VH-VL binders against q9umr5. Designs and how they scored, part 246

Target 1, 268 residues: q9umr5
Amino acid sequence: SYKPVIVVHGLFDSSYSFRHLLEYINETHPGTVVTVLDLFDGRESLRPLWEQVQGFREAVVPIMAKAPQGVHLICYSQGGLVCRALLSVMDDHNVDSFISLSSPQMGQYGDTDYLKWLFPTSMRSNLYRICYSPWGQEFSICNYWHDPHHDDLYLNASSFLALINGERDHPNATVWRKNFLRVGHLVLIGGPDDGVITPWQSSFFGFYDANETVLEMEEQLVYLRDSFGLKTLLARGAIVRCPMAGISHTAWHSNRTLYETCIEPWLS
Short names: E, the ipSAE of ESMFold2; O, the ipSAE of OpenDDE; V2, 0.75 times the mean of E and O plus 0.25 times the DockQ between their complexes.

## First folded at step 11 (VH-VL)

Design xa24 (framework fv_acimtamig; at its last look DockQ between E and O 0.01; V2 from the best seeds 0.00; counts 0 for: pae O 12.4 > 2, placed apart)
Fold by ESMFold2-Fast, scan of step 11:
Structure xa24 (fold): chain C 268 residues (1-268), chain A 123 residues (1-123), chain B 106 residues (1-106)
Amino acid sequence: as target 1 above (268 residues)
Amino acid sequence: QVQLVQSGAEVKKPGESLKVSCKASGYTFTSYYMHWVRQAPGQGLEWMGIINPSGDDTDYAQKFQGRVTMTRDTSTSTVYMELSSLRSEDTAVYYCARVGIPFSDYDFWGDYWGQGTLVTVSS
Amino acid sequence: SYVLTQPSSVSVAPGQTATISCGGHNIGDKSVHWYQQRPGQSPVLVIYYDSNRPSGIPERFSGSNSGNTATLTISGTQAMDEADYYCQVWDSRTYVFGGGTKLTVL
């Protein structure tokens, strides 16, 4: 039978956002135990990502323990970063497929309506003033804000993303890399029409240089240095890239063609 | 400024269908979910359903399931609500309302409302 | 089927504090939003997430939510506050509105 699936939502989400995904899984893999974690729902999704990682860790431990054959993770948007950290901090995770749905793996630098709603007078060009303060780092969205024009501030102030990407040193980096490398498959999903994740290539570990030119994963220092294992995973054949045009940010979990093409093949 | 402009008042007979439009302006149409809410004369507000204008994702209140259909046209920034098999108790003012947080269908309020469309169902 | 209970009417003199309740089982575990509807007009959001005011809503509007009762409080009530007030929550898969309270300022 099928391995259990654990779903981790994104910014201002809850399990309700995944009602269609659950229908698709039930149709193609009937009997699959799917747990959509209702932790840090809605406004609580703004809490610091390390706090969310701890809470989700406590919730996934018993699920993984009941499934010695392994589990799959489906992690949406901000939730993909939570799952990245889970795979690094857990010494004994048994995750087979980690399916990342349009997650800002190298960070976010965009003038989205989330930014306008949360910080009405801010634009992407000046949000670094808020996000790279101690107060700003108490908000999840600032934990992965990556201003390519203030990379020195990002490296010094980011309490989450710079550390899990190995862009700044951490005492646990070697253990985190070893743990992350146990994953069976890293399935990266995203696309140019998302409209929220900026640049959209962040979902595939691409990101802006100082001139806002996108450099793909293989040109990133974190890849070239193999800081947390991307180069090793790619060499092992464990990285799957599944870009799809025509999918907006709120449709990754509710598009049947996307599910059949990018998700279904990895739910053994 | 954010504005939601609805189609004009209608008079219908029992058994007919109703289609109300709601044209949005002043914001990115596809960034916000849209609610439909109705209000019978002298009565309270009743939620009918929600639509994601960036996809064909909808969800309807149980009471209207099978009778209501919500659609959108991104080229005109317009949301539609169609209600079939009309009865006299469907006489109401129908409102569209924008969900208050972008990109979210969770536990959120209507921050901007259309002016309302009065629909009278009588024989 | 989750139900929100509001008093049908509340009357206050100008300058007094009006209190409008919204009762629901364990409503303190939910987020409550409040709307004002003046006669012949569309609803206007006055409070969201229990106690937050949208830009443009006067400070005299406040909200609280605990246990089985959420409350909208209007201090220094003015004639312009005459309206119907509705509370609203999300429950499982539906948005639920209270029956509405008519506030009379006399």
Scores: ipSAE 0.727, ipTM 0.875, lowest interface PAE 1.4, mean pLDDT 93
Fold by ESMFold2, look of step 13:
Structure xa24 (fold): chain C 268 residues (1-268), chain A 123 residues (1-123), chain B 106 residues (1-106)
Amino acid sequence: as target 1 above (268 residues)
Amino acid sequence: QVQLVQSGAEVKKPGESLKVSCKASGYTFTSYYMHWVRQAPGQGLEWMGIINPSGDDTDYAQKFQGRVTMTRDTSTSTVYMELSSLRSEDTAVYYCARVGIPFSDYDFWGDYWGQGTLVTVSS
Amino acid sequence: SYVLTQPSSVSVAPGQTATISCGGHNIGDKSVHWYQQRPGQSPVLVIYYDSNRPSGIPERFSGSNSGNTATLTISGTQAMDEADYYCQVWDSRTYVFGGGTKLTVL
């Protein structure tokens, strides 16, 4: 009776990370088939995002085919970018709710412990030298690195985020927009106490301008141009914003109140 | 300068509880999961469980389920491990160890270890 | 549950190469981490993800992992390398340690 749910994990994650979310779904929506995709686990989550998109696409095709009434996606952190790309490249997806769980949808520009661990001699101000190179684009975190002070480099060098956002012209932009717009609902979840997503408003398609002032989704060029369908989705009433304070980055999928408030209503 | 400083050695009697503290410094406390591992005299390392310090989210080894409780205090950057109903075979050095990758509880190692806390359980 | 098997001891002469094995079913499909524990001290990570060396660990420490065996290799072994060595993996919902190998340098 409930649509199947597909879960896509984030950086340095695996299916184990979602054990509490699975418990919540089982308790509130008994009989729901939930698949937490066990691909690109741990250090493999650093592989190029297009490679991950291809692998996850192969995994979701049979699940979607067996559920002609539709499926839901719950996609956490980096996984939310993988899922958004899936919705763009699959002309045959049947996703009703795309639940983006604290994902850096407009990119990342933060001196996080991830950055310190991966690039110990770098800071957010100089990481563009690495990330906006062919070598850097072979790492997933660089695929969505978005330096507001080097936007022209981002627009030319990003092999992933600038493309799925329609910020750089490419021959598939029209088709990707059409495919993305087939989603029933886009559920955006995040909050100011996340501690990793920088700015945290990236989870709501907000991001820094050149002065590091956060512009909200409706002030972003990608929204104003409707480059991949955000303006169309909002006008259709298909975008749900569910911010919640007091939740750290690793707690989004293990907080019962967050689940009940922001996730449960969309698991029809 | 990552440092994990544990509470001092303890002598306990069977049936009592122990509570070992592990105070972290030199990094963002809530960014890294923390293991607890023990080592009985002359024996190898035995994993006890893991805690997410950004909440009280825990997972315990089956052997210790029901006897172990792990908590944290973010204001002091301290994790605690409590082991109840002690018996002589619980005599060991107890270590806290930080997970080596931030924000992750999967397939990781202990990159920094506390100095260890010797707990002796004897009548 | 998943079992890691290590020899109880390995002896080498100074300057020679020490090889410490860690056996497990399909361990080549897992990530293997290695710890050194000198007498009276806490464990110290010497290899992670099969073959990566943390900062401050000498280049003479290396690791490999394939098939059913992971291996810690210490080239040019020194007296200060005398210690217990443990391999570790993640399996299912638990961290599994090998039984430990005492390396003696004589």
Scores: ipSAE 0.386, ipTM 0.755, lowest interface PAE 4.0, mean pLDDT 91
Fold by OpenDDE, second read of step 12:
Structure xa24 (fold): chain C 268 residues (1-268), chain A 123 residues (1-123), chain B 106 residues (1-106)
Amino acid sequence: as target 1 above (268 residues)
Amino acid sequence: QVQLVQSGAEVKKPGESLKVSCKASGYTFTSYYMHWVRQAPGQGLEWMGIINPSGDDTDYAQKFQGRVTMTRDTSTSTVYMELSSLRSEDTAVYYCARVGIPFSDYDFWGDYWGQGTLVTVSS
Amino acid sequence: SYVLTQPSSVSVAPGQTATISCGGHNIGDKSVHWYQQRPGQSPVLVIYYDSNRPSGIPERFSGSNSGNTATLTISGTQAMDEADYYCQVWDSRTYVFGGGTKLTVL
């Protein structure tokens, strides 16, 4: 039998957003128990990510308990960060494949229409004033805002991304690394035509330097320092990178070709 | 300034198909879902379906499944709604409406509406 | 199917407060949106997410949602406010409109 699949949605999504993915899984892996978690839907997805992590944790724990052979996680967009955090805080998770579906794993820094809507009077260059404030950190989008021009503020004010990345020292860093390393495979999916994740390489743990030059995962300090286990995972062949062009942000979970190429191989 | 401009009124016979267009401007066309809603004369609003920003995903009301097709043309910033096998009950004003949140088809409904397209179905 | 119930009509004198209700089972757990439709015109969003006003909507429009009832309130009602008003929610993979309320300004 196939391992259960747990799906976590993204910003302003719901479980219904994954109706096609569910169909694809049922078709290609019949009998698979797929649970699309219907938590923090819609505007509730703006709640602090740590709060979301706790909620999703409560939901996945019983599922994992009933699946001693392991489970797979498919986590979309903002959900990918939630899942990474879940795997970091859970010392007893049994996740085989963690599929990060177009997630801003190294953060977000772009003038997207999301930002225009949420912060109509701000551009990305000024958003640090909001996102790195105490009240800003009460919004999920600010929890992974990563301003390359204000690294000091990011490191000191980010209450989520900087912590799960191990970029800021905290007492749980070692344990979180250990927990995250329990994952069988980390499958990173994203692409240049996403239109939302900025830079799109963030889905592969790439990101801007201080000159807004995009550096690869292997050039990131979190990798070089193995702060949360990326270097270790790569060394043991546990990281899979699946870039795909021609896919917009809202199509990652509904594109059949993407599913067959990047998702399906890791559901067995 | 966000604008949705729909095609003109149409008169159809039972059994024919209608196709209404909705040309969008004043915003990033590829960032927003689009709804279609209709309103029969003297009646309330009725949701027909939604199409995602890329046009590769649609969701239709059960009532219209099998008869409705929504499409997008990014090059012209236009959304289309086609309804086949028309009947007299399909006489209505048809509206396109932009979802108020980018890249979302949940919780937030239409913040901008087209001017409406009257389609009359009569023998 | 989820059903939203609105009164068919509400009348108010100019300057008075108009209240339009939208009933639904546990509607307080949903996000309610309100639309204004003047005769011969397209619907206009006047309230989203229960109580938020879009840009350009007068402050006299307000909304609330709790329990089984969402409410659109128009303070200092003006003649121009005469219109049909619809509440709307998302439920069970569909979008549901109320039957509409005709607001008459006497």
Scores: ipSAE 0.759, ipTM 0.901, lowest interface PAE 0.9, mean pLDDT 95
ESMFold2 (binder alone), look of step 13: mean pLDDT 92; pTM 0.931
OpenDDE, look of step 13: ipSAE 0.000; ipTM 0.513

Design xa25 (framework fv_acimtamig)
Fold by OpenDDE, second read of step 12:
Structure xa25 (fold): chain C 268 residues (1-268), chain A 123 residues (1-123), chain B 106 residues (1-106)
Amino acid sequence: as target 1 above (268 residues)
Amino acid sequence: QVQLVQSGAEVKKPGESLKVSCKASGYTFTSYYMHWVRQAPGQGLEWMGIINPSGDNTDYAQKFQGRVTMTRDTSTSTVYMELSSLRSEDTAVYYCARVGIPFSDYDFWGDYWGQGTLVTVSS
Amino acid sequence: SYVLTQPSSVSVAPGQTATISCGGHNIGDKSVHWYQQRPGQSPVLVIYYDSNRPSGIPERFSGSNSGNTATLTISGTQAMDEADYYCQVWDSRTYVFGGGTKLTVL
C-alpha cells in the first residue's frame, strides 16, 4: 500500500484548490489516502504562521500516528514554509517525502499583485517598514518577507523565517535542525514563470544578496553553516530539485506534466 | 481603472453555440481569476464557472459541465465563454466578473463585472 | 447543495434603515459577499468578507455575519438604493448566490 499523503495549501487558498492533484494521485496511486487539510482557508491564511503551524500540527499528528510506515507531505506556496516549520518543531514526525511546491523557502521580496493588494500604498522597497514592525509580523506574508537591503531588520524582526532558517540564534535551533533532518527527502519544486514567488529561486533556497543578485542554495549562509540541515541533507542525497518552466503560480498543483515529473516519483 | 467589456448581444437557435468575449483592461490580466455568471430574464444570478489566470484550469458548475468551455487569450487580455447545445432556457444575460483577490479563487468573489451580454435562444 | 435564503422583497421609506437577511446553515463560518443590481445594470459588489466596503461604496452600507444569518444594512436609505441585492458564498465545489431581494424605497 502507498503511504498516506498530507496536503497543505497556500495563501488565500483552500483544500478545494487541490482537487486536480487529488485526481492525479488517485489515478496513479490508487488506494492512497490523501488528506487535504482544510485549515486557515482564505483570509485566515493571513494569520501568523506560527499559529498556522500549531493548527496544522494538531491535524497531522493523528494522521502520522496511524501511519507508522510514514507519510508524504505536499505543501504549496506559503504552505511549504508552514510544513518546514512543522517538521522543525516535531521531534517525532515520520515524513518520508516533503514536497515543497513553489514555496518561498528563502522568503519573498517582490512587487507582486498579491502584495499590491495587501499593501496598496507600499512598494517592496518600503515594505520593511510595515513587515518588520510588531503588528506587521501578525500577518503571514510578513513572516517570510526577506528584504535583502535591510538584513539587520530582517534578522531582528522576522519572527518566523529567520528562526526556522537558524539565521537568528535561538535556544531551539539545534533541536529544530535535528527534527528537520528526520525527513527522508526534500523535494523542491518551482520555476521561472511562476510570477509570484520572487525571486522564483526562493523555491530552491536561492535568494538575493545585497545587490539583488540571485545566489544559489549552496551560496547561502544557511547552507554554508548548515543552520537547519540543508548541507547535511544535500550530502546524503536527500534533496531533489525539480525546476519547471511554463507554469504559473496557480497551476503548480493542477498541472499533470508537473505532477508526473516532480511529484509522482516521490509518492511511492 | 478596471474595465471589463463584453461582446454584443446575440440571437441563437436551439442547438447552436454561443461564445461571449470579455476584454479586460486597467489591471494585470494574468493575475486574476475570472468568473462567468448568467441571469435569465427576471431571475437571479447563476454561477457558471471560473477560469484561472493562465487559462489552463477551469471549474464549471455541474449544471453546465459538458456544454461550457472557458478560455483566455493573454495577448488580447480577453476571456471567452462558450456554451453549446443551446436551448430556450439558456436565454439570459451573461456576465464576466473578476475575482477580487489576485491569484485566488477562494472567498473573494467578483469585484468588477462586465456590462453583460444578452443571448436570446429562440426557434 | 448549500442554499442561501433571502426574502423576496423589502420595503423602506426614504431615510430609514433597510435590512436584508441572508440565511444559511452556519453561514457565520463563511465569508459572505453582497451585490447590488439596479434595473438594467450589472451587479456591483457592495460588501465583501461579511463587512468590508469596496472603494466607492457609501458608508451607509454595512454588513454582518453570525450564526445562520448574514445581514446587509443600508442606513439612511435613498431612492438610488432601490435595487436587487444578492448574497453570495463559496461552498465546497461552487459559488452560491441567494435568490435575491428586491429593495423598494417607498
Scores: ipSAE 0.080, ipTM 0.668, lowest interface PAE 2.5, mean pLDDT 93
Fold by ESMFold2-Fast, scan of step 11:
Structure xa25 (fold): chain C 268 residues (1-268), chain A 123 residues (1-123), chain B 106 residues (1-106)
Amino acid sequence: as target 1 above (268 residues)
Amino acid sequence: QVQLVQSGAEVKKPGESLKVSCKASGYTFTSYYMHWVRQAPGQGLEWMGIINPSGDNTDYAQKFQGRVTMTRDTSTSTVYMELSSLRSEDTAVYYCARVGIPFSDYDFWGDYWGQGTLVTVSS
Amino acid sequence: SYVLTQPSSVSVAPGQTATISCGGHNIGDKSVHWYQQRPGQSPVLVIYYDSNRPSGIPERFSGSNSGNTATLTISGTQAMDEADYYCQVWDSRTYVFGGGTKLTVL
């Protein structure tokens, strides 16, 4: 039978956002047990990411325990970062495919309507003053804010992303890497027309340098140092890249062609 | 400033179709979901459905499934609500309303509303 | 299907406090939003997420939500507050409106 699928939503989302994805899975893989986790829904998605990781961890443990042959994760937007941390902190996860759906894996640096709604007087150029404060780090969006013009502040103040990416040292880094490497497949999905994730290549572990020129995954120190296993996974043939143009941020979970091309093949 | 401008009043016969437009301005059209709500004369508000203007993602209230279709045109920043097989009980003022959180279709509220379109269905 | 119950009408004298209730099973576990609709006008959001006021809504409007009842409170009620008031929640896959309360200021 098909392995169970666990879905982790993004910023200001809930299970409702995935109604079309569930329809697609039911059509192509009938009988699949799909659990869309309704934790940290809506405004609660602003809670610190480590708090969210703990809550999602408690929810996924019994699901994984019931599926000795493994599970798949589909993790959307901010939810992809939650899943990154889950794979690192869980000594006993049995995840086969981790499908990351337009997630800011190297961070976010964009003037989006989320920023305008939350901080109406701020621009991307000055948000670092809020995000890299202790107060700002109590908000999920600030946990992955990565200002390429203040990389020193990001490395020192980021309580989440800099640690899970191995950009700053952590006592658990070695065990986190070992745990993450147990994943069967890392399926990375994203595209240039997303409109929210900035740069869009962040979904593929690329990011801005100090001149806002995008450097791809293979040029990142995180990859070159193999800080949490990306180089090892790529050498193993476990990383799948599936970019698609023409898809906006809120359409990744509701586009049939995207599902058939990038998601369906990885749901054994 | 945010504005939603709807098409003008219509008179329809039973069995015909209705198509109401809602033109948005003053914000990034594709960043906010839009919902449609109607109100029969002297009655309360009734939710019809929601549309994502950037992704063809729609959801309709069970009562209207099979009769309602919501579409959008990003080049004109306009959403449309089409209701087919009209009955006399479809006589109502139809409103479009913008969802209050960008990029979200969960637990939403209507922060800005159109002026309403009166549709009278009579034989 | 989830049902929201509101009184059909509430009357208050100018300057007095008006309270409009919205009843629902465990509504305190949901987020409640409130709309004001003056005669012949479009609805206007007055409270969202139980107790938050949009920009431009007077401070005399407040909201609360606990247990089985959400409440919209209007202190120092004015003639201009005369309107129908609707509560609204999201439930599973649908948006549920209360039946509306006509507030009369006499």
Scores: ipSAE 0.741, ipTM 0.880, lowest interface PAE 1.5, mean pLDDT 93

Design xa26 (framework fv_acimtamig)
Fold by ESMFold2-Fast, scan of step 11:
Structure xa26 (fold): chain C 268 residues (1-268), chain A 123 residues (1-123), chain B 106 residues (1-106)
Amino acid sequence: as target 1 above (268 residues)
Amino acid sequence: QVQLVQSGAEVKKPGESLKVSCKASGYTFTSYYMHWVRQAPGQGLEWMGIINPSGDTTDYAQKFQGRVTMTRDTSTSTVYMELSSLRSEDTAVYYCARVGIPFSDYDFWGDYWGQGTLVTVSS
Amino acid sequence: SYVLTQPSSVSVAPGQTATISCGGHNIGDKSVHWYQQRPGQSPVLVIYYDSNRPSGIPERFSGSNSGNTATLTISGTQAMDEADYYCQVWDSRTYVFGGGTKLTVL
């Protein structure tokens, strides 16, 4: 039988977004128990990410406990960051494949329509003034806002991403790294035509330097220091990179070719 | 600013197919989901389906499944709704409407609507 | 299937407060959106997520939602408010509209 699959949605999403993904899984892996978590749906997805992590943690514990062979996580967009934190804070997770669908793993720095909808007078160049305030950190999108021109402010003010990436010291860092390293496979999916995740290489732990030149994962300080285990995972062959062109942000969970190429092989 | 401009009225016979267009302007077309909703004469609003910002995923109301198709052309900022095997009860005004939150299909609402396309099906 | 019930008509004198109800089982657990449709025109969003007004909608429009009833309230009703009003929710996999209420300002 196949391991259960737990799905975590993204910003302003719900389980409805994954209807096609569920159809694909049912076709290729019939009998798989898939649970799409309807927590923090819609506007509730703006709640601070640590609050979301706590709620999702409570929901996944009984699912994991009933599956001694392990579970798979499929985590979309912002949901991929929730899953990153779950894998670090859970001392007893039994996740085999963590499949990250176009998630801004190193953060976001883009002028998207999300930004205009939430903060109508803001541009990416000045959003740091809102996001790196105590008030701004009460919004999930600000928890992973990573302005490459104000990296000192990001490191000091980020209550979530800088901590889970080991970019700022934390008392629990060693335990979080140990927990994260229990994951069987880290499957990273993303592509240049996403149109929302900026830079798109953030889905593969690449990110802008101060000149807005993208540096790939292996050039990042968090990788070189092995802050939360990326270098160790890569060395043991546990990181899978599956970039695909031609897929927009809202299509990662709904493209059959993407599913067959990047997701299906990891759903044992 | 935001405008949705639909194609003109049509008269069809039973068994024919209908294709209505909706051209968007004044916003980033590829950031928003789009609905199609119809209204029969003297009746209320009836949801038909939704298409994602990139135009490659759709979901249709059960009643229309199997004879409705929604598509997008991002190069012309136009969304289309095609309804096949037309019946006299398909006589209605057909509307396109933008979903109010960018990149979201959750808890749907239409913040901007097209002017409507009257389709009359009779023989 | 989830069903929304609205009164078929509501009448109010100019300057008075009009109240339009939208009934649904545990509708207070859902988000309700309201549309105004004037004769011969397309629908216009007047309230979203229970009580929020889009830019350009006057403050005399307000909404509430609790228990089994959502309510659209129009204070200081004007002749230009004569229209059909529709409530709408998302339920599971479908977009559900109420039957509509014709508002008459006498």
Scores: ipSAE 0.711, ipTM 0.875, lowest interface PAE 1.8, mean pLDDT 93

